# VH-VL binders against q0atu2: the designs that were tried, part 48

Target 1, 119 residues: q0atu2
Amino acid sequence: MLDKKARIRTSREYRNVFEKGKRLSGRFLIIYYVENALDNNRFGFITNKKIGMAVIRNRIKRQLRAIVREYQGQVKNKHDIVLVARAGIGKSSFEGMEKDYIAIMKKAGLFARNANKID

## First folded at step 18 (VH-VL)

Design de1
Fold by OpenDDE, fold request of step 22:
Structure de1 (fold): chain C 119 residues (1-119), chain A 123 residues (1-123), chain B 108 residues (1-108)
Amino acid sequence: as target 1 above (119 residues)
Amino acid sequence: QVQLVQSGAEVKKPGASVKVSCKASGYTFTEYWMHWAKQAPGQGLEWIGEINPDLGDTNYAQKFQGRVTMTRDTSISTAYMELSRLRSDDTAVYYCARDSGTLFYPTGHFDYWGQGTLVTVSS
Amino acid sequence: QIVLTQSPGTLSLSPGERATLSCRASQSVSSSYLHWYQQKPGQAPRLWIYDASSRATGIPDRFSGSGSGTDFTLTISRLEPEDFATYYCQQYETDPYTFGQGTKLEIK
């Protein structure tokens, strides 16, 4: 699990990301991202029943958190980023999700210039 | 139809803890923020905190921080509010209330409320 | 925190009259984040007006909400007996999501 300070934890924070953030869609993920006034990044996660049963949703959440943690140090700082899982993600592999995450984050320009795990 | 059904009235002594439950039905429990409010006898409403039922993340009003714990059991669509180190001024009706918007699109207004749970703290 | 001050504390009117309830915020609140609830004795609050001016489902058109910035108003054009209750405003601009202290609308 992500550290408390690295999580979007309030409803109002989610609302803010939705209202002010930019949106990019990948194959399995949609990301909303906006700059924050903090010295760290915060991540949010949205899953719904369209993804599948609770067991599937829980797996997806764990996998997404793992992916986020893996690349967290390579993401430009001072961003709130919400990952919305798309319906097809329930049938995806971890590698597929990871690839999608990297691709969409690159497209968003959210990786630091010195990032070394994304090539 | 959406329903929030809370646990029954509680009588506690000062220093004790109370845990109120709120069982949700008629909608997908994990897709809406759940809020809790306090109403002392003859007084107004006071926001206590909120919980993301899907992730378990919580946000409490500073007044209650350190004494309140909000949790949920998704398997039975039930939210819980536990208040510890009870004192006389904790005597109140406690409500759970659903945000009318979804997790990512919360509205900040509460469209469905539990019936309330009276918690009485007395020696 | 944002403090919401409602006025008057108690409003005594007769059926058929017009009621005007005020909610003033200590700082600016977006209209999308100002809401009203009705509560009757022994009952849970009920969402009444949301986003400052939108009536919740089932709310009669004699109720209206207005305002912006720091001043918001709930108006009842022609009071019905069932309208006598306590009304609370609530803000979602920033946590804690505070309520006003309420206005009790009682029958004269």
Scores: ipSAE 0.929, ipTM 0.961, lowest interface PAE 0.4, mean pLDDT 96
Fold by ESMFold2, fold request of step 22:
Structure de1 (fold): chain C 119 residues (1-119), chain A 123 residues (1-123), chain B 108 residues (1-108)
Amino acid sequence: as target 1 above (119 residues)
Amino acid sequence: QVQLVQSGAEVKKPGASVKVSCKASGYTFTEYWMHWAKQAPGQGLEWIGEINPDLGDTNYAQKFQGRVTMTRDTSISTAYMELSRLRSDDTAVYYCARDSGTLFYPTGHFDYWGQGTLVTVSS
Amino acid sequence: QIVLTQSPGTLSLSPGERATLSCRASQSVSSSYLHWYQQKPGQAPRLWIYDASSRATGIPDRFSGSGSGTDFTLTISRLEPEDFATYYCQQYETDPYTFGQGTKLEIK
């Protein structure tokens, strides 16, 4: 599970990412990201009822956290990053979400240069 | 239609704990930040902290860090604030209040408030 | 932490008069993050003005908010009996999201 220091935990911090962040869309995810003033990254997660029933939404949240945790060491520091689940994500596989995340993060330039070895 | 209904008044001894509930109705509980505030008798409002009711993440004012715990039960749309190691200056009315914006775009202003819960700490 | 200082602490006026309530911040606060509440004894606060100048739903147009930076004002053009209450400003620029100490508007 993600450490408390690696999570966006305040309402004001979420608003800052919404207002100031860059946005990139994938098949199942949208990321918003902005540079922060810390020495570390922080991750946030947004899901809503359009995704599906509570069981499905909870599964998606767990899977996204697991994906972020797996790759967090490869993400360039000093960023606040919010993952927004798109309505169609409930039909995706874990592998599908994972590939989507990697592609978006690479396109955003958020992986360190050596992150090319993810594959 | 939006309503926040808090638990009833409590009388506690110093050193005890109190847990105040705030039941939400008329909106989707998990889509709005929830805040808690304190108002001591004859005094102004003091922000205690906030909770993301979807993820459960919390943020507390430093004054309350270590003594306050905010939780929620999404199955009954209820937020909780627990304050431990009570002392006489914890005597106050405690309010829950909803942020008027979404989780990703909160506004920071509170459009609906609970009716308040009086907590009295006395020997 | 941003300190909000309201003045005066108590404002004694008669119905029909104009009221001016001030809120001064220890640091700059964006207008989108400065809000006002009304509270009467025994009641919860009510959102009154948000984003420095926008009236909440159902708030009469005799209430207006203004200001920017560190200085904000709530003005009541013509006091009605129901307007006598305590008014609080609140900031959302940075946590903790502090309130001012309040201005009690009372009948002279």
Scores: ipSAE 0.875, ipTM 0.938, lowest interface PAE 0.5, mean pLDDT 93
Fold by OpenDDE, last read:
Structure de1 (fold): chain C 119 residues (1-119), chain A 123 residues (1-123), chain B 108 residues (1-108)
Amino acid sequence: as target 1 above (119 residues)
Amino acid sequence: QVQLVQSGAEVKKPGASVKVSCKASGYTFTEYWMHWAKQAPGQGLEWIGEINPDLGDTNYAQKFQGRVTMTRDTSISTAYMELSRLRSDDTAVYYCARDSGTLFYPTGHFDYWGQGTLVTVSS
Amino acid sequence: QIVLTQSPGTLSLSPGERATLSCRASQSVSSSYLHWYQQKPGQAPRLWIYDASSRATGIPDRFSGSGSGTDFTLTISRLEPEDFATYYCQQYETDPYTFGQGTKLEIK
């Protein structure tokens, strides 16, 4: 589980990200990101029925949280980042999802260019 | 159609706890923020808190922090609000209310409300 | 927190008259984050005006919302008997998402 401080927890915080944030689309994920006034990053997650049944959605949420936690230390600070799961993610492997996350985050400039998958 | 149906009236003694349920139907429960409000007899509305039904994340008004717990059971599209260490001024009608704007774009206005649950706290 | 102060507390008018309800915020609130509800005795609140000036579904055009910054207004051009109720404003600018104390519109 992500630390409480590392989570977007209010609807208004989500609203802010969607209103003011930048949007980037990957194969399986869309990210919205905006600079915050904090010293840490906060992450949010959006899933819906389009990605699959409840079991699938729960798996996706669990996997996305795991990915975010794993790479949290490599993300530039002071950002609110919302991950939106796209259709088809339910059929994706964990590695595919992870690769997509890394690619999008690099494209957004939130990861260092030389950032690699954690072994 | 969208409908929020709350549990029945409760009578509690001071110091006890009460758990109110709100069953949602007619829409995808996990795709909309759920809010709770308090209305004391003859008084106005007071926002208690909100819950993300998909993730379970909650946000409570400071006044209720430490005494309120919001949860949900997605398998039955039901939200719960539990209030502990009850006191006389907790006597009120409690409402669940849906945000109209989905998790993708919450609007902050509540388009559907439960019928309300009267909670009476008395010795 | 943002405090919303509604005025007057009670407004006594007759059918056919014009009603003006005020909602003042302790700090600036975006129009997109100011909403109004109607509530009748024994009933749950009902969304009435959203985003300061947009009527909710099924709301008659005699109702209008306006305002910006810290001052917002709900206006009823010609009161109908069914319009007598309590009206609450609510802000979504920042949590807690507070309500005004309400204006009771009663028949004179």
Scores: ipSAE 0.923, ipTM 0.961, lowest interface PAE 0.4, mean pLDDT 96
Fold by ESMFold2, fold request of step 22:
Structure de1 (fold): chain C 119 residues (1-119), chain A 123 residues (1-123), chain B 108 residues (1-108)
Amino acid sequence: as target 1 above (119 residues)
Amino acid sequence: QVQLVQSGAEVKKPGASVKVSCKASGYTFTEYWMHWAKQAPGQGLEWIGEINPDLGDTNYAQKFQGRVTMTRDTSISTAYMELSRLRSDDTAVYYCARDSGTLFYPTGHFDYWGQGTLVTVSS
Amino acid sequence: QIVLTQSPGTLSLSPGERATLSCRASQSVSSSYLHWYQQKPGQAPRLWIYDASSRATGIPDRFSGSGSGTDFTLTISRLEPEDFATYYCQQYETDPYTFGQGTKLEIK
């Protein structure tokens, strides 16, 4: 799982990303991101009841956390990033979510210079 | 419609622990931050901490760090606050309160409060 | 942390009078992060004014909030008997999300 220092943990931190962050939409995800004053990245996750029943929502949360863990070493540091699950994500595959995440993170310019090595 | 119902009053000895519950109804429990506050007899309100009921992440005021643990059970829409190594100055009414905004856009103002739980710490 | 200092600690007035309750912050607080609560004995606090000046649902228009930066006020233009209570300001600019110590508004 993501280390506690790599998680957005307070309500005020989530509010800051919402208010000050840039937003990019993908097929299944929206990301909000803003530069922070730390040496590291922090990730937050938003899923709501409208994406499906509790079993579906829990699956989505686990899969998104796994995707973030897999690629976190490639993310340019000093950012707070919130992943928002879109309606319809409940019908996506893990691979679909992963592809969407990679695409929107590249579009945001959040991957480090070696991000071109990502298949 | 929205309700926060807390567990009943507790009497504890110094050094013990107490766990206060807060059962939510009338809204989606996992979509709003939950906060806890302390009010000692005749005193003002003091913020203890907050919990993200969806992910379980917590944030505590430094004064309570190391003694407070906030948890939740999403299956019964219930938040908990446990305070350990109780002292006489922990005697207070403890409140749960809901942030009026969503997890991603919290407002920082609390629109619904539990009825309060009196914890008395006596020798 | 941001300290909120309310003044006066106790305000003794009669029905019909105007009340002015002060909340001073140790650092600047955005108006969207300054809130007020009313509390009567034996009851939980009730959200009263949010975002410095917006009245919560059902709050009479004799209540108004104002201020910015470090200085905020809650004004009651003409006191009614039900207005005698303790009022707290609260900030959400930075955690810990502190409350002021309260102003007790009591009958003279």
Scores: ipSAE 0.874, ipTM 0.936, lowest interface PAE 0.5, mean pLDDT 93
Fold by OpenDDE, fold request of step 22:
Structure de1 (fold): chain C 119 residues (1-119), chain A 123 residues (1-123), chain B 108 residues (1-108)
Amino acid sequence: as target 1 above (119 residues)
Amino acid sequence: QVQLVQSGAEVKKPGASVKVSCKASGYTFTEYWMHWAKQAPGQGLEWIGEINPDLGDTNYAQKFQGRVTMTRDTSISTAYMELSRLRSDDTAVYYCARDSGTLFYPTGHFDYWGQGTLVTVSS
Amino acid sequence: QIVLTQSPGTLSLSPGERATLSCRASQSVSSSYLHWYQQKPGQAPRLWIYDASSRATGIPDRFSGSGSGTDFTLTISRLEPEDFATYYCQQYETDPYTFGQGTKLEIK
């Protein structure tokens, strides 16, 4: 699990991201992102019953957190970022999900151009 | 048909702990923030904290930090609030309340409330 | 934290009269984040007005909410017997999501 400091933890924080953030849609993920007044990034995750049963949702959450952790060092700082899982994500592979995340984050300009998978 | 049903009244001694349950039905439990409020006898409402039922993330009012723990069991759509190191001024009716908005777009107003749970702390 | 101060503490009126309840915030609160609840003895609070001026489902049109910034008002144009209760304002601007101390509307 992500460090507490790296998580969006309050409802009001989620509301803020939705109200003030930009939206980008990928194949499996939608991201909302906005600059924050902190020195670190915070991540939120939204899953719902549309993506599948509880077992699937839990798997997706674990995988998304793993992806976020892997690439967190490459993300431009001072952002609140909410990942919304799309309905089709339940049938996606980890690699597909990862690829989608990277593509969306690059499109959002949150990754450096030289951002790559960490060995 | 949304309904929040809380556990029954509790009588505790100072220093003890109490765990109140809130069973949700009529909606998808994991898609709405759950809040808890305190109301001392003859007094107003006081916000205690909130929990994201999907992720388990919690946010507590400073006054209750260190003594309150909010949890949930998604398999039975039940939220819990545990208050430890009880003292006399913890005597109150405790309410669970659902945010009317979704997890991502919470509204901050509470459209459904539990019936309340009286917790009495006395020697 | 944002402190919400309601006035008056107790309002004694008769059916048919107009009631005006005030909620003052210690700092600015967006209209979308100011809400009102009604509570009767022995019952849980009920959402009454949300977003400062929107009536919750089933709330009669004799109830209205208004205000912005630090000053908000709940108005009952013509009191009905069932309207006598305690009313609380609540803010969602910043946590903790505080309530006012309440205004008790009682029968004169």
Scores: ipSAE 0.923, ipTM 0.961, lowest interface PAE 0.4, mean pLDDT 95

